# VHH binders against p49116: the designs that were tried, part 265

Target 1, 238 residues: p49116
Amino acid sequence: EGPLLSDTHVTFKLTMPSPMPEYLNVHYICESASRLLFLSMHWARSIPAFQALGQDCNTSLVRACWNELFTLGLAQCAQVMSLSTILAAIVNHLQNSIQEDKLSGDRIKQVMEHIWKLQEFCNSMAKLDIDGYEYAYLKAIVLFSPDHPGLTSTSQIEKFQEKAQMELQDYVQKTYSEDTYRLARILVRLPALRLMSSNITEELFFTGLIGNVSIDSIIPYILKMETAEYNGQITGAS
Below, E stands for the ipSAE of ESMFold2; O stands for the ipSAE of OpenDDE; V2 stands for 0.75 times the mean of E and O plus 0.25 times the DockQ between their complexes.

## First folded at step 20 (VHH)

Design mq11 (framework vhh_7n9e_1; at its last look DockQ between E and O 0.01; V2 from the best seeds 0.00; counts 0 for: pae E 15.1 > 2, placed apart)
Fold by ESMFold2-Fast, scan of step 20:
Structure mq11 (fold): chain B 238 residues (1-238), chain A 119 residues (1-119)
Amino acid sequence: as target 1 above (238 residues)
Amino acid sequence: DVQLVESGGGLVQAGGSLRLSCAASGFTFDDYGMYWGRQAPGKGREWVSGISWSSGYTAYASSVKGRFTISRDNAKNTLYLQMNNLKPEDTALYYCATHTPESYPEDYWGQGTQVTVSS
């Protein structure tokens, strides 16, 4: 049978808000993150195998894995986003909040641990020099996870995940033929994604633009958007 | 459609050097890893070397490690193979290659450029 993904799914190009402000602010960070989130959901929605599972299953899968997809997107687009600069600005804000007693020490510790996990993940992906093909298939493996509670069609989801794994294996084995360990090095990065809290991701990246609405609550709406609306969100065009 | 066009092959004496080039088109070059393969007369295709999208990662067949260097120029959509200290057993038709989703389970290989090393 044909491949799980197409060349259009490998191309993942984030358009940043322009111009970049002299000093990073919450609105710029939230706009950038929102563009990445919409791009990620549009990417998932465009996969024929994903569409074949049906709307209810699609919503359940994305609700379960949006944080993992978003984190892979942060790693893939780290250079374009100047992610290290964004994270440094967040850390500086947190340090100032400690001195002003605006946040509890326990909350600051949780958020800082999340940032360190995110930095370590992005650094590990950069060291492996993960390419667009590899990112697309890692996102597919994460998206087609059959092990989330409450899923129906788990057999079909597992089939698509296995297909993603086989196609990634074939690519890595062809590209780096005598490096028999590269695939294992890549795949062992994935468990770290599930250790990162979606609630902390929302607080760090989405507070200014989304307001008090949770990502979980808007997912069904985003998945039903017309293609033109998706394009408007990912480019900032009205 | 993906097109790969190799150049730079030729006849060289043992111990000599050659630099191969591959002009790529029809796909987003910097989204994919690239690799070189070769086929000697009467033998099957052999993988030679691979390079990641940003040149941050490379791998080499044991037979060429330390003698060959793979590189790429993403602005020019071009892949290179610098071959030093060539041996008669390096004689082969050399292909640049890539794998995209649409090629699965196959890959794309160019037409090749002939390298002949005399003893």
Scores: ipSAE 0.859, ipTM 0.948, lowest interface PAE 0.6, mean pLDDT 89
Fold by OpenDDE, second read of step 21:
Structure mq11 (fold): chain B 238 residues (1-238), chain A 119 residues (1-119)
Amino acid sequence: as target 1 above (238 residues)
Amino acid sequence: DVQLVESGGGLVQAGGSLRLSCAASGFTFDDYGMYWGRQAPGKGREWVSGISWSSGYTAYASSVKGRFTISRDNAKNTLYLQMNNLKPEDTALYYCATHTPESYPEDYWGQGTQVTVSS
């Protein structure tokens, strides 16, 4: 049996909306986030192992891990996205909401902590200088997580995760042979993803675009979206 | 097709320096870490040094640490190995290498460039 991923799965190029506005408004942020989300989900969809699990299982997996995939995508595309600027803009928008007394003190704290965690995670990944190969397989490990509730075919999912882990391990070991802890340093970052609230992520990045529609509810639609339609959105939604 | 072409090897006296280059093509160079290996006559392949995609991380074999420096130019799709204070035990065929998903479980490597250090 061949590798879990192909070379095409290593490439992960996000196209930002153009032109970038002088002021990063909510729409620009949401559009950027949506493109990343679509890219991430279609990346998953393009994996043969993922396809082999069937539509129901696929949908369940993505529902369970979309926040983690999205966050890894943020980290990977942080430079292209100017993530620090986006996050700053989000904070500024939140300040307006705060002034309007729309949020409780506790909620404000939660949201700010979430932004902090996102920033720290992305910074930590940047410090490790994670490459496209490593990101691809980290995303695969996250995607094929058998420990989410309600999943079917958990044995098969676990096998795919193990395969991802093994191939990542092999890559790291060969590339950085005498650094025996490189893999561990990378993998220990994954738990941080589980600490991040999908609800808060949704609120910060997607509320302005999807309104009251949840990411959970649109995941099946995104997964069924034609590649041509997706490409059209990337090129035409500027 | 992935191609790796090494150059810069030669004969040098102990204590001398060489700079090796590796021209890469056929894959997205900046999506992958790269590494140098070497093979001395009658010996197996030995890992020498690795570098991450943006050069933010480097690693070295204990035998070359402090003497060798790995670097890369992503705009030129080129990997480098600066070798200083060369020793006779550094004599080997030096090769650059990378790993892609499709190469698994093998790596891509070039034909190598010969480095000979005389005492």
Scores: ipSAE 0.912, ipTM 0.968, lowest interface PAE 0.5, mean pLDDT 93
Fold by ESMFold2, look of step 22:
Order: structure tokens, then C-alpha cells, then sequence
Structure mq11 (fold): chain B 238 residues (1-238), chain A 119 residues (1-119)
């Protein structure tokens, strides 16, 4: 049945809104994040194994893992996005919200801890120098997670995840043959993705979405878009 | 109108073979992945096998792997399921399905073709 991923699934090019404003604002951050989300959904939809499972299964998988895919995308595109600058702008905005007494102290603590965990994850991936092939396989591993509740065909999803793991192992062994422990170091980073709160990710990056609709609710719409409309959303040229 | 019409079902003894066909119309067949599902009496729907639009990528439920083969002929707008070494547990209504932009929130489903495997 062929390899799970091909070279076409390795390219993952994020383009940022132009022009970059002198002062980062909610709209720039939300547009940047939206482009990454759409790019991530396009990537998932292009995988033949994903297509073979049917739309209801596809929607269930993406709803369960979109935050993990998004977080991997943030790590992969951190330099292009100037993610450190975006996170600094978010922290400054949170300080203003404290001064205006708009957020509870418990919520601010949760949000700041999330930002620190996100920064730590992205730094660890950068230190490991994860390449585009490795990111593609890691995304496939989180996408084809059979342990999510409510999934049908979990045995086949597990087979696809195992295939992604085997292809990652083969790639790492052939490409990084002198680094015996690289696969283990890469895989040990995946549990950190489960620490990321989708609720907080929405507040940090998607506050400006129309109607304050949760990402969970728009995923079926995004997955059904025509390819031409989809590409327009990724580049903002709609 | 999207239309999926299954055929090739019937009664067969255990160990026998059947070939199911699904004639598709009303959409650009070779742009979309296809799959077979089945529903046994008193049970929910079960995904059986899927195939990408390119025919280069196929997948099977563990219960049928090695016995069933999915294929498609894009020139004829037809999806196939070759079923070998059939077992009584394979008795079900078999249907083909696809998703298109117009099918939200559900996939398009055929009416199905009955397969009955006697011991």
C-alpha cells in the first residue's frame, strides 16, 4: 500500500501577512495563526491514508489533535513567524489586562504557564534541529492517534500511526546514522504536546476570529473547502 | 446529483468469492477518495476498506486484510471490492461511500448490496 507520506508532504511553507505592522496587534496575530491552522489542515487533508478513512473519521481525528498539529506547526515555523516576538506581544497585552482588572489571577497564571510550556517545547525542538521530514512524521503520529474517544476504525488508525513511526525510524536511521539516540530524543518530546490546552491556544492566537467560534466547531467547514479556496485562506489572498 | 450504485452481492458459501462494484456519477470521480463500509444485522456501520483518488494508497480493516482487495477504474467511474475466502462474519449490507465538498456533514452513501455467507 505504499509509503504513508511522500516528499510532497514535507514542504510546509508559511507566508506571513504583509506588511508587518510596527506594533503587533490582535489582528496580525490572529491572521498569522489562521494561516498556520489552514496550512496544517491542508497538510492533513492531502495525506492519502487520511482521505481513505472518510470525512466523519477525518473530522473526529482533527478535532482531537488540531492543537497538537498547530503546536508542531508553531515550532516548525517559529523563525518565519517571529514567534518569540508574537509571544512577547501577547505577554505585554496580558499585563495591560491585569492593570484593567479584566482577567482573574488564576486565569492569568494558567495562561502564563501555557506560554512558558510552549516556549520550552519550541526551544527543545530547535535544539534538536528537527528537519522537515521529521516534522512531517511527527505530525502524522499525532494525527493518527487511535486513543481518542469516539473513533471508529481505531485498529486501522493505529496501523497508520505505527506506519508513521516506522517511516520516521527508517528516515532517522538512514539520515542520522551516527546519532544512535536521535529517534528516542525526538519521540520523548511528543507527550509535552498533550500539556497544551486548546482553550488557551484559542485565547492566545484566535481571539479575533469571527463570532468567537471555537476551532472545534469550524474544523468540518475547513476540511470541506475546495483546494483553490483553501489555498487562498493559507496565503490570505481570498 | 451524486449517485452511488452497488452491485455484485449475493449468497455464497464460506470460502467462496464475490466481486462488488460501485458505479459512481454526479461528481468528478477521480478527484476523490472512496471507501467500502458494511452493516451487519443489528450492528453499527463498519469501515472496511479505502482507496485514494490516485489508486496508489489503499487501506483495510484488520478483519478483511489479506482476503479483500479494493480497486478503482477511473475511466469507468467504478469502485471495486474483490472478496475472497469469505466467512459467515462477512455477512452484511455493503455500501460504497465518498466525501465531496457538497456532502457536508455526511459522506455520500450508496443504497448497498447484500452479501450473505452461509456455512
Amino acid sequence: as target 1 above (238 residues)
Amino acid sequence: DVQLVESGGGLVQAGGSLRLSCAASGFTFDDYGMYWGRQAPGKGREWVSGISWSSGYTAYASSVKGRFTISRDNAKNTLYLQMNNLKPEDTALYYCATHTPESYPEDYWGQGTQVTVSS
Scores: ipSAE 0.005, ipTM 0.235, lowest interface PAE 15.1, mean pLDDT 81
ESMFold2 (binder alone), look of step 22: mean pLDDT 83; pTM 0.830
OpenDDE, look of step 22: ipSAE 0.257; ipTM 0.697

Design mq12 (framework vhh_7n9e_1; at its last look DockQ between E and O 0.01; V2 from the best seeds 0.00; counts 0 for: pae E 13.5 > 2, placed apart)
Fold by ESMFold2, look of step 22:
Structure mq12 (fold): chain B 238 residues (1-238), chain A 119 residues (1-119)
Amino acid sequence: as target 1 above (238 residues)
Amino acid sequence: DVQLVESGGGLVQAGGSLRLSCAASGFTFDDYGMYWGRQAPGKGREWVSGISWSSGYTAYASSVKGRFTISRDNAKNTLYLQMNNLKPEDTALYYCATHTPASYPDDYWGQGTQVTVSS
């Protein structure tokens, strides 16, 4: 019934706020992360299979997987974002909070463990040299996950996930024909995404978001944004 | 601007069939996915079935899978729902809808067509 993704879904161009400040601050980090989040959500919205599921299912899927899509986006865009520099600045601020006794020791350990898992994931993806087609299919596999609680169209979602897996398999076998185990190496990285805490991701990257609402609560509005309003969000004109 | 006009509803005996149509205008129909929803009195709106812009992907609510078939004719700007083996529980106002960038914050909706299934 046709490909799940086309070449138009491979393009994933993140633009960063300009100029990059000498001292990274909460506002720069939050704007950068917001641009990635909006790009990821509107990427999902552009997929014909996603459109066919209707708005309630769309909202449920994205609520369930936004942190996984965001984490894949961080890995894909790590160099453009200077992610290593951002994470180093966050770690430095956390260590200063320990020194100044401003934050719970248990919370600091939890946040540091999350940062280490994120760094490990991004490094493993960089070592595999995951390309843009592979990222697009991995994001589709994550998006069409039928095992999230509260989903009602799970057999259809599973069918779309199987399609994404088959298209990834076909692409890898054709493009990396001399690398027999590349598909298996790529797929074994996906379970690590379920270890990422959405609450901690919000704390690390979205502290400066206007209003006191969670990402979960704004997803229906992001998915419905008009093209002009969406473009304003990803260019920083919002 | 956007218009969605449903037709084909009516009274039918349980086990019968109906075909609903949705005539669309005011937007580029073949660029967007479409779906059918329904609402019975005293109940919330229920998503029924959806279809991608090219008809390559379809999806159905569990309550209608195997009995209903969604389709579209992009040359006629028309969405269809073939409803077979109708049950009294299918009684509802049926409406077509679409989500476009211009439809924020809501989807575009038709006024609906009534389907009544008698036992």
Scores: ipSAE 0.006, ipTM 0.277, lowest interface PAE 13.5, mean pLDDT 81
Fold by OpenDDE, second read of step 21:
Structure mq12 (fold): chain B 238 residues (1-238), chain A 119 residues (1-119)
Amino acid sequence: as target 1 above (238 residues)
Amino acid sequence: DVQLVESGGGLVQAGGSLRLSCAASGFTFDDYGMYWGRQAPGKGREWVSGISWSSGYTAYASSVKGRFTISRDNAKNTLYLQMNNLKPEDTALYYCATHTPASYPDDYWGQGTQVTVSS
């Protein structure tokens, strides 16, 4: 049996909208986020093991973990995205809502805490200097999580997750042989992903673009999107 | 095709220094951690040092810690190993290596460069 992933799955390059505006408006943020989301979903779609699960299971799996995949993508693409600037812009936009008294104090706190968690997570990943290989397999571990409710083929999903974990372990042990704790340091970051609200993530990054349409509802369409359509979108052709 | 080409080895007296280089090609260099290994005559391969993709993290074997420094230049697709205060026990064929999914379960490594430390 070959590896779970291929070299093509290690490469994860996000193309940002161009030109970058002087002021990061909601549209730019949402477009950037959408590109990352599409890249992440199509990355998953390109994995043979993922394909082997079937369309229904695939959709359910992505619905369950899209926020985690997206967040890992944010961390991985933080520099290219200028994530800190994006988050600052989001906060600024949020201030307008605050001034208009559209949000309760508790909601404001929740949103701000979420932004903090995102920043902290991305910073922590940067400190670990996670590489493309490690990110790819971390995403695979997150993707092939059997513990989400309503999933079919959980045994097979679990096998894929285990395979991902083992291959990551092998990589880390070979590359950093005498640092026996690096793998653990990396894996202990994953729980933070599940503490993040998908609803808040959706609100922060996508509401300006999709309105009242949920990410859950569009996931099947994203997964069925043709590669040509996706490529056209990321190049600004469509 | 992945290629790793080591250079910079030679004969040096104990206490001397060498700087090894590894030119990498055939893969996206900055997506992967890299590491140095060595093989002394009659001995197995030994891990020496590893470096993360952006050099934000480095690790060293206890035997070389404080004496060797691993670094990389991603713009040049080159891995380096600065070896200071060399000892006779450092005598070995030094090789650079990486692991990609395509190489699984093995690693890519070069032909190596010989380092000989005389007493």
Scores: ipSAE 0.922, ipTM 0.972, lowest interface PAE 0.4, mean pLDDT 93
Fold by ESMFold2-Fast, scan of step 20:
Structure mq12 (fold): chain B 238 residues (1-238), chain A 119 residues (1-119)
Amino acid sequence: as target 1 above (238 residues)
Amino acid sequence: DVQLVESGGGLVQAGGSLRLSCAASGFTFDDYGMYWGRQAPGKGREWVSGISWSSGYTAYASSVKGRFTISRDNAKNTLYLQMNNLKPEDTALYYCATHTPASYPDDYWGQGTQVTVSS
């Protein structure tokens, strides 16, 4: 039996829209986020274990966990994205909205709390110096979550999650052999991903998507895209 | 295919220093943590030290902590081990190593560089 992931799944390279504008705008942020979302969906779709679950099951998994995958992607690509600059621009826009009394103070506080949780998550991952292998396996652990409501094939999903956990453990134990606590420090970061609202993620990063469609409602269509269309979205080539 | 080539070993007096280098190729070096291991005469393989991809995290075997320093240069695809206050007990063949999905369930070890510490 081979590994759950291949070397191509460890490599996760985001191509940013170029050039970055002098003043950040909604279109640039949405385009950057969309590229990361498509890269994340392409990553998941290319996993043989994911394909083996069948279309209905694998679509349900991604619908349930896309925000977790996206947030891990934000942390992994934070430097390439200049995520701190993007978040600062969003905060500035929110503060201007408060001053102009355009948004409920309660809603703004809720969104600000989400941003602070996101910043804390990304900072914690940076301090742990999580590498490409570790990120790939953390993404696999959240992808193969058997505990989402309405899932079928939960036994098979659980086996893939356990395989991801075992392979991550082996890597960490080989690389940092006498540090028995590193794996625990990494894994205790994952529950925070489920406390972050997918609705607020959509508002912050996908405001440029026109209409009332949610990310989870478009996921089946993204997963059905041809490889060339995925590559076009990831690189910005249409 | 992954290739790891160590250099910098030699004969040194107790209390002396050596700097080992490992040239890595065949994989995206900065996507992975790296580590050093050693095998002394008549003993099994022993993990020595590990370093994360951007050098933000390091770990050391208790036997070398405070004497050895692991570092890396991602631009050069090179891993280093600075060994100070060497002891006869440090005599071993030293290997750099990494674990990738392609090596599963094993890991990749280089060909090694010999370190001999005389009294």
Scores: ipSAE 0.863, ipTM 0.950, lowest interface PAE 0.6, mean pLDDT 89
ESMFold2 (binder alone), look of step 22: mean pLDDT 82; pTM 0.823
OpenDDE, look of step 22: ipSAE 0.832; ipTM 0.931

Design mq13 (framework vhh_7n9e_1; at its last look DockQ between E and O 0.01; V2 from the best seeds 0.00; counts 0 for: pae E 11.4 > 2, placed apart)
Fold by OpenDDE, second read of step 21:
Structure mq13 (fold): chain B 238 residues (1-238), chain A 119 residues (1-119)
Amino acid sequence: as target 1 above (238 residues)
Amino acid sequence: DVQLVESGGGLVQAGGSLRLSCAASGFTFDDYGMYWGRQAPGKGREWVSGISWSSGYTAYASSVKGRFTISRDNAKNTLYLQMNNLKPEDTALYYCATHTPASWPEDSWGQGTQVTVSS
């Protein structure tokens, strides 16, 4: 049968837009985020188990967990993305909006709290020094979550999640044999992902590019996008 | 294909030191944690030490803690094991190892390097 993932799924390399502007404008942030989103979605699409679930189920799964996958991607690519700088830029932009009285006090609080949670999550993952293998399987565990409402083939999804969990467990136990708690330390980070608002994430990272279009609505198109189109977009983006 | 080549072993007296090296190829080195194991004559494989991809985390067997130090150079695709205050009980074939999806369900390890500690 083989493992759930392959070597190609462990590698997760994000290419940032070039050149980096002197000032991180909304466009640059959104472009960077979009590339990460596409990379994450196409990563999922490339998994044989994911393909086996069928198009409808796949779309439903991604719609349910895209924010979590994206957040894991942010954590994994934090250095390459200069995530701290991006988040600072987002905060600065938010400050401008505040000055213009475009947001309520409650909304500002929610957004700032979200940014804080995001930063904290990424810092916590960095502190654990999560590697590519571990990230890949954490993403798989998140992707194959059977507990989202409206999903079909939940038994199969659960099986894939269990397989991911077992393979991750085996990896961690073999690599760090006498540290019996490392796996737990890693897995206990996952609940934090469920506390992240997809709406706020979308607002912070994607509003500048997609306007009034929701990530939810474009997911089917991303999943159907040809790899060549994606690569062309990455290389042709200026 | 994953290739791991260990070196640096030899004969040392009790209390002596050795530094082992492991040259890695055939996979993206910095995407994986690495670990050292050893196998003494007539005994099974024993985990010795593990290190995360960027060296931000290390773990040691209780039997070697405080004496051995695991490290890595990702630019050189090399894993290291500094062994100090060696004891006769440390005598074993030392091997470096990792796990990639392609190796599932087994780990990948090299031929090992022999460490012999005389009393």
Scores: ipSAE 0.918, ipTM 0.971, lowest interface PAE 0.4, mean pLDDT 93
Fold by ESMFold2, look of step 22:
Structure mq13 (fold): chain B 238 residues (1-238), chain A 119 residues (1-119)
Amino acid sequence: as target 1 above (238 residues)
Amino acid sequence: DVQLVESGGGLVQAGGSLRLSCAASGFTFDDYGMYWGRQAPGKGREWVSGISWSSGYTAYASSVKGRFTISRDNAKNTLYLQMNNLKPEDTALYYCATHTPASWPEDSWGQGTQVTVSS
């Protein structure tokens, strides 16, 4: 029993790779994205309710929602990351890739629409001025989404999601008491995350540093990493 | 390699109590959350209760909340389930589980211990 999240789960500090290159390149983009991914996975693993479900359930949950967690992380850290600049560099990289690759026009449309949806999502979250507590609860809501894990009951996952929703409601009502509709405005943004394609996210953000590997396939390894290894991946912290 | 050995099952009358134990070895016990599951004949698996690595957080299926208590002793590498006010519906094979690097990509679980509750 107890609250689903504590203050340690609200802190979400992304550190950019050093040194900052004169021109953004694939390696900088992939390193930045990798740090965000590892920070997001470390966050999820630190939640006691997540730990209590067992690792098969943990792996299934993260496989189902890593892209949503990553996208929320992009929105939360968009200013620190200079995300608009990164997206512009990705567009340039795609244009060069087209000249040297036999991609269909349909694929190009999919990728460009995905970039536009991502920018729009991040802008809408910034416009609403979503705070760190609200981001933490939104991440918990998407993390504890009902899915078929194959080996554990989804009823407990649903109860954890309900608890995250209740705690977000209590927080918003107490903290933003003069803004009656704030909770509704926040929750309405979640469906947009369902439209984000994990394979396009992999192509956009993860092609250069970790090779051509599915994030889905490395999630079990990330979840098993020692805390010191996580800190090394997300920053140069000692 | 990971070993999980359950004990403490048996036959008990409705309203009675049992305490299950799970002895764990082959991994760093206090780095991992643990859970109990159960499976009745002809039914799917049911998650029963879970506990975080430091015992700071516990969770229960609605069917057992208030009657069952999960605990762990990290010094003895042992997980426990105290089951009170048992009902015939609690009859099942009970197993403890975790997921370690050695067992990737699947959970590690023991052979289980049978709990049978007569009416």
Scores: ipSAE 0.006, ipTM 0.299, lowest interface PAE 11.4, mean pLDDT 80
Fold by ESMFold2-Fast, scan of step 20:
Structure mq13 (fold): chain B 238 residues (1-238), chain A 119 residues (1-119)
Amino acid sequence: as target 1 above (238 residues)
Amino acid sequence: DVQLVESGGGLVQAGGSLRLSCAASGFTFDDYGMYWGRQAPGKGREWVSGISWSSGYTAYASSVKGRFTISRDNAKNTLYLQMNNLKPEDTALYYCATHTPASWPEDSWGQGTQVTVSS
C-alpha cells in the first residue's frame, strides 16, 4: 500500500485566539487548549488507516490517547502558544493559592510535578528540533497503540503502529544518515507521555470549557462533528 | 509535488570553496528536514549532510565534517551547502533532497549541480 500519512497530516497549524490578553485568564487558556484539542482530533479523524478501523475503535483509541496527542501538540505548538508564558501564569496562580490556604499542599505538589514533567518533555523535543514529519509520525505511533486496556482490533492497530515506526525510521535515516542514534533519542521520549495524568491536564487546560464533564465523555461527539463545526473550533470562528 | 532545483556548482581548484543553493517548492518547506547527497562518476549516491526544520540540528558525513556547512532560509524556501577546503574526491553531482509522505517509499531529489575539483 501507500504511506500511512499524507503531506496534509504533516502540516499542523494552530490558530491562536487574538489578541493575547495583557494578563492571562482561564478563558484564554481554555480557548487555546480547545483549539489544539480539536485540531488534534481533526488530524486523527482524517487518517485513512484510522477511518478503516471503524467508529467504535476510533472512539476507544482517542479516549485512550488524547492526553498523549494533546501533549505532543503542546510541544509542537509551544512557541505559537507561548506555552512557557501560560505555564508561568498557572504556576503563579498555584503559588498564590498556597499563600491563601485555598488548596491542599499535596494537590499543589501533584500539579507542580505535572507542570515540570510537561516542561521537561517540551524542552527535550525542542533540543532535538523535532520537525512536522517527525511529530506527525510520533502522533501516529501513540494513536495506533495496541496496548491500552479494552481495545479490540489490536492486531490491525499494531500493524499501523509498526508502519508508522517504519516510515519514521526511513525518514530519519534518510535525512540524518550517519547519525545512527537520532531515532533512538526521539523514541525514548515517548514513555514520558504515559506518566502525565489526563485528569491534571483537564484541570490545567480545560476547566473553564468542560465544567465537570470529562474529555473522555465528549470525544465521541467531537469525532462525529461536521467539517464546518471542526473548522469553527480549530479557528475559533463563531 | 516536490520540486528541488540546485545551483552553484562549477570547476574549482583543490583548497577552494563553493556555495550550493537549492530552491524548494511544492511542499511546506519548514515542516521537513532537508539533506544534500552526491554521486561521483561510476558510484552510487552518498549522503553528505542533513539539517532539521529550524536549523537546530545538523549532521555531516565523516568525509566532509569540518569542511562543509549546511544551512537553510525558511522564508526563501532555500537550502544551502557551503563547501570549504574542497578536495578532488569531492568531485560529484550534488543533489538536494527531502522525504515527504508523497515521496514514500523513496525520497525526492533534484537534478543536481556538478562540482568538479581539480588537483
Scores: ipSAE 0.861, ipTM 0.946, lowest interface PAE 0.6, mean pLDDT 89
ESMFold2 (binder alone), look of step 22: mean pLDDT 83; pTM 0.833
OpenDDE, look of step 22: ipSAE 0.900; ipTM 0.962

